# Designs tried in a protein design chat: VHH binders against Twinfilin (twfA). Part 9

Target 1, 335 residues: Twinfilin (twfA), of Dictyostelium discoideum (Social amoeba) (q869t1)
Amino acid sequence: MSHSSGIPASQELISAFGSANTGDVRLIKVVIKNDELVVDQKLNVQSDFETDLELAHSVLQKDSPCYILYKKDDKSIELTGYNWIFMFFVPDNAKVREKMTYAATRGNLKRELGASHFVDEIYSSNMNDFSKKGYQQHKLHQESEAPLTMEEQQRNDEKEQGLFVGGGGSGMHVHGISFPVDSDASTAVSNFINKKFNYIELSVNVDDEKIIFSSSSNIDIEAISSKISSTEPSFHFFRYSHQHEGENLDSIIYIYSCPDGSNGTKSAPVRKRMLFSSSKANVEQLVTSHNVKIDLKLEINSPSEISEESIINELHPPKVEEKKAFSKPSRPGRK
Below, E stands for the ipSAE of ESMFold2; O stands for the ipSAE of OpenDDE; V2 stands for 0.75 times the mean of E and O plus 0.25 times the DockQ between their complexes.

## First folded at step 1 (VHH)

Design u11 (framework vhh_7uia_1; at its last look DockQ between E and O 0.24; V2 from the best seeds 0.00; counts 0 for: pae E 15.1 > 2, grease 29.5 > 24.2, SAP .74 > .668)
Fold by ESMFold2-Fast, scan of step 1:
Structure u11 (fold): chain B 335 residues (1-335), chain A 123 residues (1-123)
Amino acid sequence: as target 1 above (335 residues)
Amino acid sequence: QLQLVETGGGLVKPGGSLRLSCVVSGFTFSRYAMAWVRQAPGKELEWVSSISSSGGYTYYEDSVKGRFTISTDNAKNTLYLQMSSLKPEDTAVYYCARHKYYSSGWYTPFDYWGQGTQVTVSS
């Protein structure tokens, strides 16, 4: 059936939203069950709408998509009742079919409830975006420049900080950070480049403001996630040896991890997070200064964001779009 | 050249007031959220306040709510922190910081900081 028209809102959901729009309900969690949009949970107003955003975070399930209809404290200018935020949580590790079904149904849900009630929208794969801090981040950046890819942001950081090796950067220092590098860290980078190890982890000593060595080993791609702390920021280089389209490739992957308190754990102190973020370009330069190309740069906030599938997808994006124009279901013949 | 230059710090008695200023150059000020971050002697950096690029959204650390006010003047490329009812615990170097714009799951990292201005609250 049609991707957009097949899943209706239940009469209970329509009635619950109407009542919530003038009543005491703060949020309605909506899920798809038996090919129908249904009310999963309702939570009442407890405080102001920003403080109550922790309720939105509390109803999320890590691996399951959902919608949250979130009521603000201000009333609609043109409609009866309150202004609402439409929230759509789509975790990366949810089943592809489920992600597609929720994405296709999003427009139907808004239309059936009245799209004009929703003055803001939050769509994210990250549970922390559905929290007080996540909403504040959303509003801070909603009025800023369009999001940059990690590569574009790194290029801008390098330019603006005056980071360079060689001839003539005197007078170009603009809050640029030239972190000293511990000898063990330099040795680890050399060992990585010379293929003694296919994996190294580097850190920052916050007291000395120095790049330091954490670990080195030879690992398979499946082991990467287990090497990354869920609570502490860290830097990782991995040489991924693999085959693609008949070619043997050695891809160098640079990972910057900065945990944001996912899973109820506290994030690292602000100073530590700021030092790691600002040293990111210096750490990258430890490898690139040896005329070695980094094939993939990843910034993550949770070890769960790293998998063989996600890395392959980033290194070798699928070319499925060109074949979508044809109605051919499969390759019929074989040699 | 991108620069953040803080001024307005000084010595003040408990209960006093100070206004910190941060003059920005080298980027389009009105496109970035801005923050104040402080570091007390022997302590780690502490986020104090942030303001959105439009000035429509302001956020404060709990310990300064009702006492501090963050504001911007886009025509002057200047960020302000009005501090009132100052306490000895507010003694710190205050840094002006620019919020980094990310599409990834990182929450409000800062990519540029000023050199800081010293605020001392003492009798």
Scores: ipSAE 0.006, ipTM 0.390, lowest interface PAE 10.6, mean pLDDT 77
Fold by OpenDDE, look of step 5:
Structure u11 (fold): chain B 335 residues (1-335), chain A 123 residues (1-123)
Amino acid sequence: as target 1 above (335 residues)
Amino acid sequence: QLQLVETGGGLVKPGGSLRLSCVVSGFTFSRYAMAWVRQAPGKELEWVSSISSSGGYTYYEDSVKGRFTISTDNAKNTLYLQMSSLKPEDTAVYYCARHKYYSSGWYTPFDYWGQGTQVTVSS
């Protein structure tokens, strides 16, 4: 039973979207009310779809997230109806709870309406991105292959990581959510970077929405599993000193653990899981901001998923010996 | 060092044509969207045209649409602006600009600029 953790679409919304494919509707603004996705506003076609993007801008509220289903002028080849753009607006000043709810529901909305209808997606916290100019910039950027800054990469990752609410451990990255870091947590990271400790555990105080320190120690790789809780989410950094092919290596491993109730674990409350998932990138940045490369990132449910063997296999995948197809010796030609 | 060098500007009569070139160095040209912007005397900077890294998307300001053509030659690391049917109101310094690589925002869409080339349209 795929625990669709997202808010369901109302019948009205589904009907409205269907009708829009044959009517004069240009866009549908969708909001969450009373635990349902509902139509907040509909606007009709006024001009070409690029010019009408200004209509999308006009329906946005400065402090409230929303979805905009935006109809293009071209018809789908595969489906009955038009091509659509999925727009997701999440202002920075919105409440964290709202941001999380909307982020978690995004995938559900697309799925319920038919994901194939949406040929493009715009995700932004800036109202100006929902304009003709914004759309043009979006298209220009989609083809760009420039190196991304850490912040840009994070944003891109957040955008690409389809909030698959349903699958295990893949953290719902809520755009714009930055939790403050407690001083002890910062100190722990510093100690880790300075090799005072080869292991640190960080957590999130749910009430304060703050990244906090849990523990630090010097441990062997065999002890990692024992440091992971089966009932509480947590973040782990481990420096793995080992030899590979005659070379001494120090590999940095980042582990996000989030029990989901499977394999003997106890699932954390949804809110807690969302907060931790949203903090993954921020927590990673605590280490990478010191010019430290993370060599391995793992997301796990249970301590049983971590072993020395599993880590080594991920760090150093066995070279699939290309079985040289033994060329069958050419049978000597019958004279 | 990253450099953008514009050439091809000059004096032309109304109705005439000019071709601007921008030679790029210090980065992989084919990986970035590029733009032309212009500034007339006493006026604000105005966006003129943009082209995606692949050339698949081209955009124009309404005032130049149908008259100007933006293009690239990746082998030469060069951006072009073919201008036709020039008008006195097209008189400006034209700058080559590189688009930033980011997912959102258009307030400051450029990170590098050339020195510009003067285009004067006068009878």
Scores: ipSAE 0.394, ipTM 0.794, lowest interface PAE 1.1, mean pLDDT 86
Fold by ESMFold2, look of step 2:
Structure u11 (fold): chain B 335 residues (1-335), chain A 123 residues (1-123)
Amino acid sequence: as target 1 above (335 residues)
Amino acid sequence: QLQLVETGGGLVKPGGSLRLSCVVSGFTFSRYAMAWVRQAPGKELEWVSSISSSGGYTYYEDSVKGRFTISTDNAKNTLYLQMSSLKPEDTAVYYCARHKYYSSGWYTPFDYWGQGTQVTVSS
């Protein structure tokens, strides 16, 4: 009944991580063998954590997925021991079944070791992203991830004539999980953007690994809950025309539904849930790439969570009367 | 229109110092990570340094670490590179570059850079 795969961590892996958390280990390479997470390699600290990132690169096999549990030099504020980076290498030339097995097992591995140990995560299909330079690019992206205005996005996409264009470093790139988009899904998005329909539903075809069209229509807000499956994950876009404080608004609502077995729903297999969850950003980009701002994003487990009242409360929350300046120190963010 | 304009290059002796500036326009400077890249004569482009949009994180290629300092002034939309202890190997055209930002990924290649400014280190 788990939301992740049933592949357990070996006792040797749990013991190795526990010892490494307060010891001299820099990294633990983890692989799946015989439906069990096992230690493949364990390397000791040789220098500072940034210099030692080359050790993470050195343990990768170009054809085989793996995890790397990588220890930083800073101590955890919340737990005994050090902060860790969770690294997940999934080469493109690995078998599809193997890629999916490692993707479905990632959450269970982190849970069994204690997810709070991992303050950062690096996921890539490129071996060179698991290096000092790759880590630096990762941190720059994390801090610089700000939303773009419509004008900024248009300028970014058009490029200027006569400029030197292209990447700044050889061999560096990041691979995310991305599926191709069926032509019917692209057409449905265009029809939503052009206001032919105020509602569309998109899905992922698990067997073909692509984003597909499910339905489109013109509905009122009360009909949304009846459009949402209680057994299958799904994506929905709705244009909600309403008034608030004397202003007419057309709010764009993006809903990801993932039934979890609660409220009369049926949980989908973990593999399917992972595919849909990993596609959330790509599906969102189908609409936002047309310079459309999403006004509300909702992740739900049941159709019963959606009503006009719930949507209005999320779009127009009560005014904030008071807030506290500080509550507790957080983990250091300077390393 | 989007523009990146580098200045501050010149001829210096080994051990000397220069400060490069890059004034940007046409985008919200505080939302993007920025970089310096260089190209020596007959060589490929080489990443030199990057700075996060907040200025809180800076990174350097190993050969320039400790000698170069990247910084920004968000009020002036300006990126800087302070270069000291310059070596003949630092001779190159230096470009100001912007990291491309994608909301769906954490790796960003450069999408724009300027015309460059020549730095020559020789006796």
Scores: ipSAE 0.000, ipTM 0.370, lowest interface PAE 13.3, mean pLDDT 75
ESMFold2 (binder alone), look of step 2: mean pLDDT 82; pTM 0.838
OpenDDE, look of step 2: ipSAE 0.031; ipTM 0.440
ESMFold2, look of step 5: ipSAE 0.000; ipTM 0.254
ESMFold2 (binder alone), look of step 5: mean pLDDT 82; pTM 0.848

Design u12 (framework vhh_7uia_1)
Fold by ESMFold2-Fast, scan of step 1:
Structure u12 (fold): chain B 335 residues (1-335), chain A 124 residues (1-124)
Amino acid sequence: as target 1 above (335 residues)
Amino acid sequence: QLQLVETGGGLVKPGGSLRLSCVVSGFTFDEYAMAWVRQAPGKELEWVSSISSSGDTIYYEDSVKGRFTISTDNAKNTLYLQMSSLKPEDTAVYYCARELYPDWDLSYYYMDVWGQGTQVTVSS
């Protein structure tokens, strides 16, 4: 019996998979319709399994998630029938509800059909990964690293997305999301990267679940604290041009501010604070996706934590044998 | 209408125990991970624990490991946090929240619904 996601496999799907496991079907495309997993399409064996992978590519729709049950040419040693590849295509621009529903259902689908039939899995948002070339890259990648369990991968993802980078992210759990970005916000990021402005502020529209533009300007480091709200969460990118040990540096600083009311000011509602926290990684990606390195990431709860001295100390730590820090510092890193 | 309602908070002495409950309406646990988040007076929001939609994957903040247990009762649409060996530093308002966790491989999920919170006070 399967672990229930609440969405069952149709009897037609179960029967079709059973028949395909010993028959001439190469792939079964599975979709969710009317809260049921159903057969959308079946294609027969035409050539060897690697060549037939182009059939998998041919059934994908660029904006719609789906599963593809893909039959190999080798037979199972322990089970009756062939070895299969479980494919899950989930495009970035698919609706959040659809991505969520398909992800939650994948484990149950695999189990209802018999998890042991699936000797390999391909999960991707990129249609090109569902091709002969994509499969060959997938196999090369698997050979280059020890496999992680899904739980180990989830733990690594959670640590990477913590409130403070580099230390595992204790505190409020940061939930990543690929929010749509408003055109004004995208323009602001471009203007920042192209050095038109040395400072931009981005926000989140809670109702629309979009990253939006707040402000852009050229400022001195002394002005940065005054740009940060004492009551509302916010995101800030600042290019700090300065000289250190004879070198002229343009350091990119990413500031996430989430006021908690500890200084007697009101804090934003919990929903708003959590939504901003969930968007932190996606906002960071708006800059890093352009191959631009962030030199310093700061997470603060008050504008008073930001000063020229605090920024310089984080960018260029003093030569001290011991630092008695009671909390982990925000640390810039590529990953 | 989506709603989360927390209960079970109160005053307890150090070393004591409390069980928090969160009753959800408008959705089921089959498609959603759930979390407990707390906020101590004058402090930031702190994530406490998460449980996957299947109930198979559970995570805890380091300071509560071995003392707190998160669980669900799908038939009752209720999320629990069993707290034992409570310390004064556990004093906080505790919130339950729904997580949209599409896939670990996509490296994204989001938290979209919160309860109103329940106060836990640990004092001698």
Scores: ipSAE 0.000, ipTM 0.212, lowest interface PAE 12.3, mean pLDDT 76

Design u13 (framework vhh_7uia_1)
Fold by ESMFold2-Fast, scan of step 1:
Structure u13 (fold): chain B 335 residues (1-335), chain A 123 residues (1-123)
Amino acid sequence: as target 1 above (335 residues)
Amino acid sequence: QLQLVETGGGLVKPGGSLRLSCVVSGFTFSDYSMAWVRQAPGKELEWVSSISGSSDYIYYEDSVKGRFTISTDNAKNTLYLQMSSLKPEDTAVYYCARDFPEDYLYGSAFDIWGQGTQVTVSS
């Protein structure tokens, strides 16, 4: 069962919220002081609720958790007064005890003020999520179906990858979410397909949810690891020209990189990683829709996972040692 | 779905050891800081230890430093608390808790606590 602290809302806070619910206050900043939830700041309505979100950003302190009760411009259908957004800012570098106390007190605060007043919630360690731009991203995400967990998203990615790898016969083409593609990204793909460049990097613009162009060049395989960010997710296409068993081969390699923080660097934002993961199949389709076969698909968490040896081993697995008795292939019958 | 399930509690004698585990589902460890929190009978919640998603930042409550070790296995989505040199005052229900992500996670002021596992240190 959920844990809740015994920290109560002050009478001043309860009264201030009640007055704000029908009055001119836009925002109430709430903090825990002397084992009580108290009003830290109140700011009045200055413009529309989206524009006034910069006021929410302005009252945040980078190292201190707080709650922000943020009033919308629309009124409640069921209750007297306005609809509110419950905001909880909890910075990563705040003291652990303080983070735990605020987390345990969140439910109590909403309960004492009346949970039904809060039609939306924003919970983040990133101050930028408490802004007009942050709210617009939040709203865009809400307009989708219930958000997939990271596990659910990974399962969908694996299923899509399996579908393309296992393609054969007259399988039905399944339609999914398509990501808009920037013209520069489309041009980069065309340049890659036409062999103007043997390497391109594509990205996703988080704000527009659009596939965008990052870079294109001609590189040797030794340079590929250096092209991949250790901190940001990215997509890479590389045409690997090499010799294997006397044959000259041009293998197309698709790399999806999603750093997970195991490199000793901070991982990319969750929303950004979710968008990149969701667009992985769409980025792949940008190449395969030109009737070009991808010879190797790699998903990595670190640039260090990519080497010439690792790529060759995936493209050309070592021959199995002879095990148990079996005869060498007999020569074909005479023609 | 989002779940935290603790196991490994039990009865041990003073000076003994226990290993608690917390299996999570529905999210990736590297995106979140994880914590162990305990509650002794009639007492408030007490933070025990935290580990960042990168595992670069590890913190302990002063009374458990040198005796407890927090760790994660990201591939298994499992959080551990290795407890050594246990004392009677360590008797409590131990909870696995998810700390807030560095980035926005839409729609969830959700319960981030497991159901708890009882640790009793006595003869």
Scores: ipSAE 0.000, ipTM 0.233, lowest interface PAE 11.8, mean pLDDT 74

Design u2 (framework vhh_7uia_1)
Fold by ESMFold2-Fast, scan of step 1:
Structure u2 (fold): chain B 335 residues (1-335), chain A 122 residues (1-122)
Amino acid sequence: as target 1 above (335 residues)
Amino acid sequence: QLQLVETGGGLVKPGGSLRLSCVVSGFTFSDYYMAWVRQAPGKELEWVSSISSSGSTIYYEDSVKGRFTISTDNAKNTLYLQMSSLKPEDTAVYYCARDLYYDSSGYYFDYWGQGTQVTVSS
């Protein structure tokens, strides 16, 4: 299936672009509003296309992504109307979800308007790239791009790596994203905190990117592994009432399960697993924001990792035999 | 249909080499960067490397620099990851991904393959 963000171009945008393609409009600023690509601004031709690039700069907002459909002065050889430049501005400090949504939607926007109209593209996080000087630098970059040897590619990689702040594996997951929470999920957390239920399961709706409620019940510890899917990622909170060293304890256990297929079973799609792992801290905060402590946090790949014995061993680690721990020193010498 | 299919994984001893391949269909390489991402059991996804469609812009995670080489063959619509000097820490499922955008907040991918298992053990 053709993947889209599910965000279509409005009929008004399609009509406006068609009219602009043969008319006097220089620029159409496009934004996503109410899950639809809409016209935010239209500006008319004032001068030549390079001079008018200052109009593109002028419609940008520092913290908000947008698309700019920018009309050139030359006409298409193959199509009716003018050649266009497709501009995509994605500022670094925009919300992560918004950046993802605009990035995923750009292909659909070009497709719905007719990709062949766009003879050039500018994608940047820097507002200055959407200006006459920025365009001139863009053209120089295009003309200077030549095939590189493997050694030259390695040198270029090393040089360009210096431009990325905070990159690397630690930046791979979606940082700074907070998931909205369904009212049913919030209610389930409150019911768990107030001891109406000793177990709740929460999930993530992948399409809506929000934390949702799955189930709530009162269960014994032996039943917990049967509640956890062997194929789908999930979040579980369990209040474990038990005795330890003569004390009656109510321990709150937070379980994040992410089956990865290592047990020979099928795993959920990578995007779904990524969204669940990224929301793990947000789900934790739903409980800790009620000023309650989570006594044990578990990450598992299979329901079989959860048992009464494994939970007790994590909550109450076996006491180290002091004599054995201290009486067998590490040898400071070889082997 | 947009589809990414990885091959080339397997069991290898420390210091060994493997070449992973990802065949892309229903998509043109000229629109996006392509990436390799890996996940060890129970761990988060870790970005490994990205490459532009021309092959002129390449990025690596610091832990794999000098050991891994990413490349493309546009005529075959294929992305490669040549892995050398493999370490036990490289044990993971390796995924081919279409790279939409990268900034200081993270990596944004929209299509992923099913993954290929790489196990490095003596």
Scores: ipSAE 0.000, ipTM 0.199, lowest interface PAE 12.1, mean pLDDT 75

Design u3 (framework vhh_7uia_1)
Fold by ESMFold2-Fast, scan of step 1:
Formats: sequence, C-alpha cells, structure tokens
Structure u3 (fold): chain B 335 residues (1-335), chain A 124 residues (1-124)
Amino acid sequence: as target 1 above (335 residues)
Amino acid sequence: QLQLVETGGGLVKPGGSLRLSCVVSGFTFSSYEMAWVRQAPGKELEWVSSISYSGDSTYYEDSVKGRFTISTDNAKNTLYLQMSSLKPEDTAVYYCARDEGYDILTGYDAFDIWGQGTQVTVSS
C-alpha cells in the first residue's frame, strides 16, 4: 500500500546525465516534481570548471531547494567519463516539507546516477557558497578536516537522508530537546569547573522534567564505581588527575549510566529512562558551555563497567601492532 | 498555554491494532509540521512518522511503512497515529512533537514542544 524506496530519478534525468558525460553540458539542475527527480535546467561549458561555478550560482532560486550536478574538467580512466561535484542547496526559508524531502532524497539521487562519479560535494543554505569564491572556501575547510573515505561519506549521506534519527542507532538522539536546569545543578557544575569538587552527580526530576543536583564530593578513581546506582539512570562528571608517559594530566570524564536490568536488577521505568537519555546532550553542554573540554565520554549499563583499568584503556588506548616486514631503505617516490 | 496530550496506548497482542491520539492546545496544526517519536526500553529516541502543515505529505520510518498511518483532524485539534499489525519491537513510549524543521547542520529534525508520552506494549 505505501511507497517505501524514496523518490526515483526520471528516465530523462538518467539519460541527460549519461549524455552530459560525453557532451558539452557543464551543469544539470535537478528538482523534485510529482514525486520524481527531474531535469530543471542544463547549461553548457563556457570556460574552466572554477570560472563556470558562477553558472551554478545563477540557477539558484532564493527560496527553493535544488540539486546541481556540476561537471569538472578532469576524467577518471577507471570510470568512462568526467568527475563531478554534487551540490545541494537548501535555503533556511524554504518550506519544511521541501527541506525534509530533498534531504531524504539526496543519497538516492547519487546512487541512481553512480556515487563514484561524484568526487566532491557542497551542501549549503547560502547561495554564495555556490560560486568560485565559495568553492575555494570549501576547499580550505576540507584541508582543515580529516579526509573522509568514500564509504564514510556514503554513510554520512545515508544518515542525513533520514528526516531525523530513526532505527535507534546507538548514541544518536533527536535534536531540539532542551531541559530546564535547577539552580543547585548549575551551582554544582560551577563548583566542578572551579575545582571545588572533582566529582558531581546530576539527575533528572521526572515530575518537573528538569535537570537536578544529586551529589558532589572529592573522590579517588577507585570510588567512582560505588557512586553509580545499579538501578537508576544517572549522570557523572569526574576530574581524573593522573600521570601518563611522564606528563601530569587532568582528564574530565563524563559518564551516562542507564541500567537495563541485564544483571538481575529491574530497569527504571520507561519514562524515566527516556527523559535521562533525551537530556544527556544537555547535561554535557552544562560543562562544555564553560569552554571546558570533556576528554572521555562513557555510556554504561552497569557500575561494574567502570574501573581505573577501563578508564585508562579508553583515555590511552593500547597500540595495535602491524605485521613487520623487512623493508630496504629507498628514495621516497610517492605521489 | 502550549500543550500536547497523548492518549490511546495500552497492552496489545502481536498483530493487533491501536490508535494513538494527541490533543494540542495553544496553536493550530495548519501552521506546523507534526511528528510521532518513540523510545523503546534501553534504546535511543526513534522517529516514527511526520505530517506536513497542510496534511498533504506524510513520512514514515521504514519499519512502520504500510502498518502505521499518521493523520490530523483540525476540527478536533488532534493528531493521530493508527497502528496496525503491531510487533513486539513496536513496544515503546510514544510522543507527539511539534516540528520546527530539518536542521541540515546536525542532520536531524528540531522539535520545540513535546507531549507527556503514552506507553504501547506489544506482548503475548
């Protein structure tokens, strides 16, 4: 009864893209009409690909999302054609329905045309990012960030295609949930940041639906497991002062505990678990909003998962040794 | 006062049906996208379904497509989720929420008002 696999590319779009690979087309503007991805505009090559980026800017409509398939001047011999840039324009003032639909359809369009053709991607709400200057800024940002593999990029695209988090992925939650913070909880966070206490525990009041204070103290790492309830969800911040490889370190550890009853203890009521899970990012922000970095974030189902050994192993992971091969010294010759 | 109140949850056997209702006050559906979000025991929040401000467009998580139907009744100021062919994995607290839009930077929808939730338990 219901459609399931998303919005398909029209035969005209598939044919146009194939023809563009061997013709003089520089860009194809793609829009969604009647639950189908269709060709809106095609513009031919006028100059080099960077100069022609102003053509991408010229086809944008201020209030309407669209995709632009943008052809580069270079070819891949592994593929029977040109390298392309995948552009997605999603203006802030577009209708919510359209933004949701275009975001959910983005990955399907790439897959139907062949994701390997697209060697670069530009996603923006700002028309000025679809220009030569915008492209240069995009490249500066890419050089400042760790490069993503094709697999990692495809995985990120698939996550973004959803209207929001679905399927219950671990560590994922819905954006926009915010909880009021009790004054005692805010005071506890300040005391932690100012080093009055090296440990604080925060909770959620189910009736008031607000973040509240539970406890604060100065503890040794051996005591941390004993502070965590085996039956109730809870949030913990601990400043772990220790030495590693000759350096004195103060590591801030954020622990979210949600007992699931797997160790023979009944789990907390569903509503309580939901409220704690939904507030974990807000609790984290109470510390990070003071320009304090959290060095380790842990989610646990039992106090038994926390020990000095487990914390050290997470903060300072042991190295995996690769198989050694005898290699002769040679002049570097890599591209 | 802005408020969302869910009702209609309960205990049902696998293959059964339930209809969840969400009565809203302080605003009108015709101005906002609305959503159903659920949380199963030990799991993160999971989006279930959304309906556009016009009521013309509906969206569903893949596991519920063909089994769940989202709808609105503007005269009653009520959002519905009709659930059929229920499975044990549909066991969760169900929340209705007002959607302020998709956030491209985070890849998630933003919700500004939530209901109290209603428990749905599917067991034999």
Scores: ipSAE 0.000, ipTM 0.154, lowest interface PAE 15.7, mean pLDDT 75

Design u4 (framework vhh_7uia_1)
Fold by ESMFold2-Fast, scan of step 1:
Structure u4 (fold): chain B 335 residues (1-335), chain A 122 residues (1-122)
Amino acid sequence: as target 1 above (335 residues)
Amino acid sequence: QLQLVETGGGLVKPGGSLRLSCVVSGFTFSDYWMAWVRQAPGKELEWVSSISSSGDYTYYEDSVKGRFTISTDNAKNTLYLQMSSLKPEDTAVYYCARGEDYLWGDYGMDVWGQGTQVTVSS
């Protein structure tokens, strides 16, 4: 799960979408209010989905961004309920910060509602694109698009793979923006590398935009979830000493935690979450610059996602097939 | 290998002009949104401008609108930021970035360059 904005969907919105997916609602207009995605209005089915697109146009406000969850008339083959169109209106005259907040929140909204429900997406700065005529032009454009190149297919595969397990899949911030580092944070990293501590926590000072030290200690794996805040983003390095297949291993685990308000937990302000997300590659470099390999990178939304079992499963995933000591038994020849 | 290399920064007097260039390699330019983001000394990251994968849509931060122009040269795999009427407040390290959309946060920005320093002073 990517942590773009961390603005959560309200329980009302999640419930409204679930009901709409099997009910009579055609359209749900979603806005950001008090750092939460909320239902602004709902409109019921009036006619067929193409004719009802004029309802989408009718709920737009010229200078205000919004999302529109628009229900089609056809049902999913794999999923329960209807196929949907995800609409994002982002007018040129809206405030820059508001446009950026809505753009950063789009991914979170789709994930919380279930991205697979949305078989099409329309985003535009032009209100007329959210109409029957606009949709017809959208379809014509889709039909005229060139097939993906091998490079584009490779890019999509790389994005889906990702660098952080459970995260947004972007490990490509290498050589990005450099964050200054407090001396206490550098000392903590050195102490971790030199095995004085098997655990350290680092943070970001929002006002100074610098990487800072939070804590260091020696812990057992059972204690790690208790070290991670349920409300604040944070970075953690843990050296996990364990046995696997008869060998003693010291695995270095890098955890980026960014609570997004899902599961009812309070989330940090959008600016803070964006700063932590942007700094995670620089925090990684504090360890890797000492020629130390990180064995596992985890991105989580809640301390409850971290357990000894989950860590072992990620460090030592099951083999695709068992290696056999013997080849298959000898068979009579074809002769 | 995916790489973004920014050039064109330097020292310029208030009212002057600079053109920043970002040469990209390892991906097709027209498949991605591209952005310019800056960081002034001791300040937070500030989005400056974005251009869509089609080149049909450009967006600007209010303080630079009318002074800066974002453009692409697909044949050269190069993103440009033409800066005019520069102010001391424009002093920052400028980064180019690649993304799927508006190029903010994890959702938008997945590849960043090393940056190029722009200093506006008399």
Scores: ipSAE 0.000, ipTM 0.217, lowest interface PAE 12.3, mean pLDDT 76

